# VH-VL binders against Uncharacterized protein ycf23 (ycf23): the designs that were tried, part 33

Target 1, 265 residues: Uncharacterized protein ycf23 (ycf23), of Porphyra purpurea (Red seaweed) (Ulva purpurea) (p51373)
Amino acid sequence: MTISSKISSDFDKQSALKVITGLNNFNIPQIKQMALASEIAKVTYLDIVADTDIIKEVESVSKIPICVSAVKSKELLKCQKTGVNILEIGNYDCFYEQGRLFHSEEIKLISKETRNLLPHATLCVTLPHILKIEEQVKLASDLQRIGIDMIQTEGKSTSISKTDHLSGMIQKSASTFSSTYTVSSKIRLPIISASGISSLTSPIAFLYGASGIGIGSNIRRLQDIGSMVIYIYEVQAAISSNHNIQQNINHSIQSSKISHQLIPY
Short names: E, the ipSAE of ESMFold2; O, the ipSAE of OpenDDE; V2, 0.75 times the mean of E and O plus 0.25 times the DockQ between their complexes.

## First folded at step 14 (VH-VL; framework fv_ecleralimab)

Design w2 (from v5 with light chain V96W; at its last look DockQ between E and O 0.85; V2 from the best seeds 0.76)
Fold by ESMFold2, look of step 14:
Structure w2 (fold): chain C 265 residues (1-265), chain A 122 residues (1-122), chain B 107 residues (1-107)
Amino acid sequence: as target 1 above (265 residues)
Amino acid sequence: EVQLVESGGGLVKPGGSLRLSCAASGFTFSEAWMYWVRQAPGKGLEWVGHIKSKEDGGTTDYAAPVKGRFTISRDDSKNTLYLQMNSLKTEDTAVYYCATYDESGYFAMDVWGQGTLVTVSS
Amino acid sequence: SYELTQPLSVSVALGQTARITCSGDNIGSYNVQWYQQKPGQAPVLVIYYDSDRPSGIPERFSGSNSGNTATLTISRAQAGDEADYYCQVWDSDTYWVFGGGTKLTVL
């Protein structure tokens, strides 16, 4: 498999956490703060726009593993030449607002081209939320056959102004969790759930079959590194709590089987 | 060297049918998507349709003006692409090119045939 | 249905730089191709993926793509550069989309 050793342990433990700066984020001071906070909190990796100048700026302040995101294979290739080997086709949200949509055929062509150009890089592909769930499953299966290493799910964007940020987060996270659950039942690849995930919602991602989660907008809005680190620690604590929940479920299943065998029919 | 040669163009009356062929050589035809592009006299380039490789499902897509009237097929054993044109209209009068990608990538048309003229008139 | 808009014509003095634009909503998120077509001939790919040149295309041909505009640039224009030029993208809904073409005249 071509999953980078820099991140594979956290995926193997189903505890991976990615901080996402966004494809439309070229705010170098903010990106550097997010990189520093991610390194302090020992986040699995940082996902930035595929821009070689931004890669240099992040590397100047942090040793955190870097993933770059783009919608064009040429941009990913340029960044891989700088030594970045974790690459993503995705982060479509900024395009949806502009009416630029990505459907299965385009994503498959970009993915096949990227894998051919970069046979040994770690490749992650985001499934667009605009696809029906059956189409997302088919796309994920096709991507697995193409040799993609990881799948990311995303939630539906809304244009509705809300006075309750939590309600918006729950709506986005419910969409990405539905995708995670359905896709994880059909493919072997690790799945990253993203969009609207917080300490409140992150345990659901892992219950539904994720190996990791992505967080972005909630950390981007914070004004200082200390606040960012605290936010990340809250998410990490929720991930750790999810591991304990899984152990409790397995224990309950074992106890239930014993009780069934001992009770007469 | 990759080469594409169209044939089968000619004069046909409205409502008639015509079948174009594109003979391909110099590459693994069965692994490639193949395209039809047309150009009306004095006008620009217009995509007509494409057929995917077998690996990618072997399916076709068509531009709206020709859906239901034109059918693209391929014979991988003969390295030949076909365009069956039915219910022809005067507006279908054009030079028809076959095209494909090469080393430039899936989103480019590296290789073009010289074209074959289809004239639809009474 | 995604659309690309090009100027109908562009003129350039011999030896000067020509710039041909291709406008489209968020075209910067697409891979842009450019084709040269001389009368009675098939199109020839001159730029692909925004800025790359196929083998045999002189370095005088260059391309850029950002925001809503892609540009084909022909430096040190020669008489042989006089042709029609088409931009093209591949779109998820409309597939192969060509611009209307630009006639380049070298004066």
Scores: ipSAE 0.785, ipTM 0.897, lowest interface PAE 1.2, mean pLDDT 89
Fold by OpenDDE, look of step 14:
Structure w2 (fold): chain C 265 residues (1-265), chain A 122 residues (1-122), chain B 107 residues (1-107)
Amino acid sequence: as target 1 above (265 residues)
Amino acid sequence: EVQLVESGGGLVKPGGSLRLSCAASGFTFSEAWMYWVRQAPGKGLEWVGHIKSKEDGGTTDYAAPVKGRFTISRDDSKNTLYLQMNSLKTEDTAVYYCATYDESGYFAMDVWGQGTLVTVSS
Amino acid sequence: SYELTQPLSVSVALGQTARITCSGDNIGSYNVQWYQQKPGQAPVLVIYYDSDRPSGIPERFSGSNSGNTATLTISRAQAGDEADYYCQVWDSDTYWVFGGGTKLTVL
């Protein structure tokens, strides 16, 4: 039920960094590279698919806390027995392309079952971006009631999401920030902002109410450990360097016309 | 022992109405989602609808073929599930089962009644 | 709407292993249930959550689910296993979805 002290500390410092390998990533060599990079860079925790073999492989190269992701409670249960730190329902990104959608009711049911099966585990649930903001808020509230420990937001992929120019980078993360901002205002749980976050936009997530950020897509594109480490360093540096600008940004967000539109209640 | 017993089935003419009941025992009925499933003669199983527990909002959902005609309700004080069937059609002829989850949780129907036959015929 | 496809019939010799498939798009992402129904009787849950057995169900019954196919496996088939078998999932949009059923004949 309780989040580990280390992870909680990073949440409190608004410096938590989650490296996401991918729910459908079964590439062991790549996962190990990402794990090693995460170890070297001392990220907060690593997210991998709920697979006991993959957990073993990761543990052989990294001491970083492990989060496993799945959409079935029994898969999480199986992984929990290995001693992983966080169990996550979500990271639905790989299913969207296949036309498999997870709506609020199903997420709640999976969450209830998972909590019942694992009363003392640290549970995270991803809010699907396919849900309207109001639905995400409601789901988050329900999940909080169910006893979920943390929430992760998603972003909607657009055609611009394939570009690396400034405007594209901002747009990639805009959706998840909107969700983060709105949901954080209504619940007490720490929020991980993920999907489309880069070194450039990572600091912004915290200004919108995130306790941590998740990065994956950009890391997965890199071909060697060194590059992965460098990228993670860039993200960490960005977070650190912009921490002191929070007050001014908060004012801007609060006074923004867009922000008002994102507050449904 | 968890038990469900359906009643109320019979012969009815097209356009008629019928109300089925499902008496539950052996579990906390008020906390359970309840389901109706039907099976036409010689055909497969077909979900009709469900009603959630009060805790989960007590809302109902229906299969497309029966939506607008059938109504599911429950009386938790009597441990009874109901299926009000209006505007019945010949294709509604089936054995109607009530079901609920138990050991498996939300995503399975662990317990079934014996079913009650509804025949819609002129 | 989400659909599940089963073979109409499967035959197995006494004492042999029967396999009944249930196909659906990304069915591996669903929890699959299997129900046994004998003539004139109500369905009985024999597998839930892909591979778990309810109390009272023999170990001869097992299940698997991955990709686009779920499979019910009945080892050491007995005459009493002759029945109709239905797969089922819960879908967010259509809720409870049953397969068309498979008649298992024990020869």
Scores: ipSAE 0.671, ipTM 0.851, lowest interface PAE 1.0, mean pLDDT 92
ESMFold2 (binder alone), look of step 14: mean pLDDT 94; pTM 0.947

Design w3 (from v5 with heavy chain A32Y; at its last look DockQ between E and O 0.77; V2 from the best seeds 0.68)
Fold by ESMFold2, look of step 14:
Structure w3 (fold): chain C 265 residues (1-265), chain A 122 residues (1-122), chain B 107 residues (1-107)
Amino acid sequence: as target 1 above (265 residues)
Amino acid sequence: EVQLVESGGGLVKPGGSLRLSCAASGFTFSEYWMYWVRQAPGKGLEWVGHIKSKEDGGTTDYAAPVKGRFTISRDDSKNTLYLQMNSLKTEDTAVYYCATYDESGYFAMDVWGQGTLVTVSS
Amino acid sequence: SYELTQPLSVSVALGQTARITCSGDNIGSYNVQWYQQKPGQAPVLVIYYDSDRPSGIPERFSGSNSGNTATLTISRAQAGDEADYYCQVWDSDTYVVFGGGTKLTVL
């Protein structure tokens, strides 16, 4: 199972960043703005709905690597035939509000079928937040055996109008970080943390074992490409600063001697 | 070619028991999920339950009307699927089919047996 | 529990196009199967995954699925197409769900 060379470098450096337009987003003008902003900011890749017309529209304005998301293997296969080789089963958030749930066995069947149909594609699967953490770990382990290349975590969906925006962001990020930490301790696949990630919270994802993060809602609500680019730069700066600090901490630990000594007062 | 043949149907009184068998051939039986589907006279198709492949743990799921009364099992050495039906009711009267997937994928049932009739009456 | 609704019957003139609907909440997010059943026979898969045909099923059979409705379309209807038709999905909580069935009559 091989991660596409178009994105593997950023995952190897544990600094991957994807922009997620959303599985229920067919707004071509907005998607094209997000694609252009993502290319300008040199985002690792763009994650769009599995729709061949939308793929063409994005390719008309951007060379950014494209990932397509769907919940049906046939839609992923149709998109792969156009040349897209990074595919995701997931981004279930829009379905939860409509009462459509996805559980482990359905996801495993979709994943097995997709891997069989597409033996060489890069495949990512989102773990549903509706599963208990123990079930998410079991599902991730099963997906690794099936031959899935990457795992995405997500946080619980909240209504902005019914929940304070900051509180909702914290709940989403805490949920996805808990999943990232626990799953990364049990499986070897690269982990992408999504839901509620911002420049403030993105370093935590990598400390908890993520190889990348996904951002979507905070960039989608911006009104112009310039604002989108600036937002992405702020997230990228947070990622870069965290990795420099972590590298310096590890060096300092290795350079110091630790002795068993009493501290007087 | 994949084939499924049901057997064991017949007349049973309410409260009785019956075991259906489904003999499978033409595929590696242990790698497949197997399904039971029934059809009451003049009515539509109704999923009864299924059993997962050996690789997927061999566990079962059942439709609400049969939970606790019906048990699905498999014998991979004999390529045979079973349906044990206990505490039978008149509403269990139906033709019982076994089914599985083949070339059409996991969510479809492209292979069906011809069915076996179970009649529950006093 | 997830439910599918089909009309009880549909009529079509010989040689014309029949359309049989299957309604369900967000059925467009499911892979929809269609089965044909003639009296005294086992069901036969005619469409799977919304629009694909198994080997041996004529091109006259086609399918679509979007929003809350899936549709089986039978063009150039023949007398031999007269049968009951069932839609089906696989759901995470209810597992295999069939519609109530539609009797297609070819006039």
Scores: ipSAE 0.804, ipTM 0.907, lowest interface PAE 1.0, mean pLDDT 89
Fold by OpenDDE, look of step 14:
Structure w3 (fold): chain C 265 residues (1-265), chain A 122 residues (1-122), chain B 107 residues (1-107)
Amino acid sequence: as target 1 above (265 residues)
Amino acid sequence: EVQLVESGGGLVKPGGSLRLSCAASGFTFSEYWMYWVRQAPGKGLEWVGHIKSKEDGGTTDYAAPVKGRFTISRDDSKNTLYLQMNSLKTEDTAVYYCATYDESGYFAMDVWGQGTLVTVSS
Amino acid sequence: SYELTQPLSVSVALGQTARITCSGDNIGSYNVQWYQQKPGQAPVLVIYYDSDRPSGIPERFSGSNSGNTATLTISRAQAGDEADYYCQVWDSDTYVVFGGGTKLTVL
């Protein structure tokens, strides 16, 4: 149930970086590239689909801690036996396009089952962005009670989110930051902010209460390991360089009208 | 031995009411979600509704065809599940089963009663 | 509402393998259960969570689930396997959803 010391350390330092390969990504060559890049860049952990074959492939090229993602407890159980570091319920993004939605009740049930089956595993649960903020908070609280170890937030995809425009980059991450901010104020669990986070916006997540950030979409677009490493370096550099600006940003967040609207409780 | 036994079925006129009971034994009833499932003669299984455990809020959900007319409740002190059926319609004619999970999780029904027949006819 | 589709009937020769399908949009993302129901009897859970067997269910019964189709496989079919079979999922919006049922005839 305890988070590994290394991961916990990165959480405490607000420098944790999660590389997300994708729940529906079964492209072994690409996953291996991402794994190698993650190894070189020394990211906190790598998230892959809950597949034992893919786990083996990743382990052959990387010593980075592994997180596996699934929406079925049974799939996570299979992977837990391989010795992975984190089991995650979530990363629902691939299901939204297919019209498959996961609501709070189903997430709770899956979480309960998973915790019961794996009483000593490190569990992460993604909060669906389709839920209202108050529903996300409620779900997060329930998950904390269930015994989940960490939470991940999602962001809503918009037409603006499809652009690399500055405003689009900010918009891509706005939703997940709102969730991060609101949820972090109500629960004690570490929060991973994911969905639409770039090198530009990655430092901001920590200011909103995140313990770590997840990046994937931009990395998956890159075609070679070198480019992936460079991008990860950029994200890491951004996080490091902006760490000392936290006080001023916190004040701004707390005093903003938007922040007040996000705190309905 | 885990067992569910339904009772209360019978003949009722359209617009009438009937209350079904399901007596549970062999397990800690209060900790389990309970389900009602019905089956019209010669037809398939149809979910009627369920009630959560007290720990999970004790709330109920119903299938659209029975919503507003049927009420599920439970008395944990008596290990009994109830289905209050009001404003009964001919299409409500069915064998009514109570069910719960065991080896499986919340998503399945491992244990079923033998059912009780409800006939709605003028 | 979420719907599950099953064939009305499936026939299998004695000792052969029967396969009953259950189709639904992205059913692979659900945990699928299968129930056996013989005439005049209550349903019996034979498969849960796609492929797990409850205690007492013969190994001849197996399940799989991927994409848009779940399948119940009954190997070495016996006369006693003749029954109606229902697939079922739990959905966030509609909760418990049953398929229409499949009548398995053992020839």
Scores: ipSAE 0.482, ipTM 0.802, lowest interface PAE 1.3, mean pLDDT 91
ESMFold2 (binder alone), look of step 14: mean pLDDT 94; pTM 0.960

Design w4 (from v5 with heavy chain Y101G; at its last look DockQ between E and O 0.71; V2 from the best seeds 0.75)
Fold by ESMFold2, look of step 14:
Parts: C-alpha cells; sequence; structure tokens
Structure w4 (fold): chain C 265 residues (1-265), chain A 122 residues (1-122), chain B 107 residues (1-107)
C-alpha cells in the first residue's frame, strides 16, 4: 500500500487538490486545456478517463501527475501499462444519470480484482452517495482491509429534480462533507472530498478531515486556460487561508504565554 | 484437477423439501465465492443465489423467486456447498448447477458441475 | 431488476462469421461473459470481461461491448460451434443476470 511520491507531499500537508475532467469527457482539446491550467497552478494531479490515447495527449503538453478513473479493472490495468500508477474506481456521476447504480458488493469486487492485478499502484475508491452513511463507513472499512490507499467521497442532491444550480451544489457539498466527517472519524485512510465544492466551501472539507479535494465541473465550463488558472488559484487561496487561520490561533496562544512571563511582578 | 460435483437431486412433491450438495476439489474452496444456477427443461440459465467466502463476510444473496424458501450454506472443512430448498413449487423443476470463478476473475464462472435434476411434481 | 435480451436464434454458413448480440441498458459499463452450452452438457465459459478468452478457447471467438450492446463474434464458423450461447453480467442490484440464450445453427 503506497501513495505515489508524485502526490504524497500534498496529502501529507492535508492540502491536496485534484482537477477532475470526468468519466464521460473525451474532449481532448478541453482536457489538454485543463491539464495545462493544472500544471500552471501547480495542482496536485489531474484525474482523467481511463483512455490510453487521452493519456498520451495529456503527456504531450503537460508534466502534471495523472490519475485515471474507470469502473472496470481491465481499463485501469491497460492504462497502468502506459506508466500511470495513480488509479481510481469511481466518478459515478455520468452513470447515475443513465440509471446505472453502483453498490458496495460490486465496488468491493472491482477493488479486490484491481488490487490483485496491481499490487503496487496507488488506488483510490469513491464511496457512492446512494449508500447510507453507515454503509459508506462499512464500505470504507472493507476497502481499507482490501488494501485501498485512499477514499473519495461524493455528494447527492435531492431526488426531486431542481433546476436551481446553487441549491444542487449546496446539497452535494453538504452530503460529501457529512460523509468525509463520518468516515474520517472511523477510518485512517486519506480522504478526498468531491462534488459541488467551490472556492468558498473548500475549507470545510479539510476541517472535516479531508486530506484533499476534487474539483471539476466549475473548471470544465470555463472557456480558456487563463480563467481556469484564476479559478484554481481562488480555491488554493481558500485552502491556504484556512490553514493560516489555524496557525495564527496557535501562534497567538504561544505569544500570550511568552508575554505573560515577561510582565514584571 | 478442478471439479464440482452436485448430488441430492430427485423427485419431490409440491411443498416438500430437498437438500443439494456440491463437492469441490482441486482449488481453495474456503476462498471462493460459490454459485447455484438452475436451468428448467428446454429453458435458459437462471441464477439462484450465491455465498461469499468467509473472508468476504460469508453472506448470501438470492434471486427473488427463491428468497425466503432456499438457503445456501457451506462447510469449508468438507469443501462442500449446500442448497436447502423448502416449500418447493413446480416452477422449481430444473437441473441445478454449482459454479465458481477460479482463474477468470470475480465476475465470471469458469468452473461448473455436471448438474443434478430436481423434479417437483404431484 | 437488470435484464439482458438475446435473439432466439442465429444461423451462419460454414466458414462465415457469426455475430450474437446481447442487449441491455448501459451494458457497456458491465463486464460481459459468454457461455457456450451443447445439449446435455454444462455451460462452458468462452469469453469473459467483454473480450478475454479462457485457455483453450480459439482466437476465432472474440467479443466486444459498447453502449447498449455486447456482441460475441465467431469467425470461420465450424460445425462444432453449433450450440446455445448465453451472455451474463454481474449487477449491483440483481447480481448474476443471464440473457435468454441464442441457438446458433451452422449451415
Amino acid sequence: as target 1 above (265 residues)
Amino acid sequence: EVQLVESGGGLVKPGGSLRLSCAASGFTFSEAWMYWVRQAPGKGLEWVGHIKSKEDGGTTDYAAPVKGRFTISRDDSKNTLYLQMNSLKTEDTAVYYCATGDESGYFAMDVWGQGTLVTVSS
Amino acid sequence: SYELTQPLSVSVALGQTARITCSGDNIGSYNVQWYQQKPGQAPVLVIYYDSDRPSGIPERFSGSNSGNTATLTISRAQAGDEADYYCQVWDSDTYVVFGGGTKLTVL
């Protein structure tokens, strides 16, 4: 069980950020733009669909560390043979829209098979939002025993269809943050929070025990690399500000203790 | 040599009970997921249920037509899989196969027994 | 519950290519298995995980899977290929699901 040296530092600092292009995204020009923006902004890594042609295209323009995502172990193995060693089972959103659901038993089988085929790769698994929180915790525990290296949480919106984008983002982010908090209290694996996270809400993930976050849809709809870089910087600034606030609180307490010692009696 | 051999089939009246056995050899039975699949005369293959390895929780799942009436169990010390069939109906008449995945991964069944016939008739 | 649909029968001339389809909603997101069954015999796995062949299965057998259709292809059909063929997936809600089966006749 080893986390790739390409990403481990950012996870150790609890400041990892990945950019997610999506499992149903085969738009090579857009993916290349996202890769370039991610490299410029020094994002921890890029998460793309498990497609060997897309891997080659990204590598032709960027040195950003690559993670590939799939729901079939054979696709992950094929991509690992090109040199990619950060792999994910997850990013189920496009399947939910098609009525294709993933539950604990199938995910455990895919995970066991992938770990057996790839005993040394960095492997992340997404906990489906369709599971109750108690079931998500049990799945995370089972995945830890299987030898999975990292967990990703995702969020859901209400089953009632709503066109209000803000309401959907709030529900998704609240859902993924609840999962992050509950899972991190029971499991010691690094956790990545994803779904509906904005620059404004990103610090909550880390307060609730995440070691990283995933962002995608807000970047994907931007029209150019410059706008993507600016958005990523806003997210990074929010993450840094949260850690700085924590350090300032600790520093103020220590300074008060020192000042008390210097006051004459 | 990897083998599965079913036994215990026969004639039974509706409402009756029957217990099938599947003797396994040539592989590590305790680590395998085991499946029951049936085939009514002249019909296709139908999944009946399965049981996980102990490592994976040892739990069972059943097809809707048999849930509550059939029980799958295993005895790892005897390398034997069981199917207890209660409240049998004429629709349960079929050849019952024991199956497992050995070298083809978790989603496939590359090892099958020869089958045992269960006839439910008045 | 998840369901798979196969044609009842397919005919192929000796030496020609046979194609047997298996239809299901978003079947391309599943690992598809194919089994061959001759009369009075247990099923035999011929393709697993969409396109992989077990040891002893000739390269004439191939598989593909995308969208809503998986296909078993038998090139240079031989008389010995005459059998029933079943597709199968493992689904999160229904678990093991078989298609209804296709009778392949080699003319």
Scores: ipSAE 0.691, ipTM 0.853, lowest interface PAE 1.6, mean pLDDT 89
Fold by OpenDDE, look of step 14:
Structure w4 (fold): chain C 265 residues (1-265), chain A 122 residues (1-122), chain B 107 residues (1-107)
Amino acid sequence: as target 1 above (265 residues)
Amino acid sequence: EVQLVESGGGLVKPGGSLRLSCAASGFTFSEAWMYWVRQAPGKGLEWVGHIKSKEDGGTTDYAAPVKGRFTISRDDSKNTLYLQMNSLKTEDTAVYYCATGDESGYFAMDVWGQGTLVTVSS
Amino acid sequence: SYELTQPLSVSVALGQTARITCSGDNIGSYNVQWYQQKPGQAPVLVIYYDSDRPSGIPERFSGSNSGNTATLTISRAQAGDEADYYCQVWDSDTYVVFGGGTKLTVL
């Protein structure tokens, strides 16, 4: 139930970095590359699909904390027995493309079941971006009552978001930041901002109330460990550089009520 | 032993009303989601609706064919589930089962009653 | 609305293995339940959450679920296994969804 001291420390410092390999990623060589890159770069934790074989492969190349993701409690239960650090319900992005949607009620039920089965595990739940912001807030509050330890937000994908241009990167991150901002104001749990986060936008997440950020798609596109490490370094450097100016931007963000403007609902 | 016993079924004219009851025993009724499922003669199982536990809000949901006509309620003090059926149609003819998801979680119906037959005919 | 598709009927020889499929889009992301219904009786839960057995259900009954297909497997089929079998999921939009049912005949 208690978040590890190392992860908590990174949350407190607003420097936590989550590397996401993908809920539907079963490419062992790629996952191992990402794991090794994460180890080298000393990221906070690695997120992989809830699979015991993949966990074993990751552990062979990395000692960083492991988070496993699934949408079924029983799959998480199997992985918990291996000693993973975080169990996550979510990362639904792969399902959206397939027409599979998760609404609040289903997520709550899965969460409740998971907590009941694993009363002492560290649990994370992703808030679907398909939900209205008010629904996300309500869900987050309910999850907090259920005993979830941390929340992850996700963003919408648009035609602009599919590009690697500046405008696309900003658009991708805008929705997750709005969710982060609004939800963080209503709950006490640490929030991981994910979906569309890059080295450019990663510092902004913390200004919106994030305790950490999740990056995945941009890393998965890279073909070698060296490139992955360099990219992670870029993200980490960006985060560090922006901490010095955070105080100057917070008030402006709050006053602008950006959370209500950036999410269409 | 978990047991569910339906009652109240019978013959009714189209446009008529009928109220079914389901008496529960052998488990903590107040904590369980309860379901109504029906089966037309020679046909498959069809979800009618359900009611959540008080802890989970006590709200109800219904299948599209019965929405607006049927009402599910519960009396936890009596361990009884109800199905109020109004504006009955011939296609509502079926055996009506009550079920609970108490032991197998929210997604499954682990115990069923014996069912009660509702016949809607002119 | 979400739909589950089952074969109308499956036949199995006595002592052999029967497999009943339940197809649905991304059904692997759902928890699938299976119910057995014998003539004139109420349904009985035989598998829940893809592969778990309620107390009292023989080990001959097993379940699997991945991709777009869930499967109920009945090994060493007995005459008493002859029944209708229904798969079921809980969907976020439509809630409880049943398959059309499969009649299992034991020859």
Scores: ipSAE 0.837, ipTM 0.919, lowest interface PAE 0.7, mean pLDDT 92
ESMFold2 (binder alone), look of step 14: mean pLDDT 95; pTM 0.966

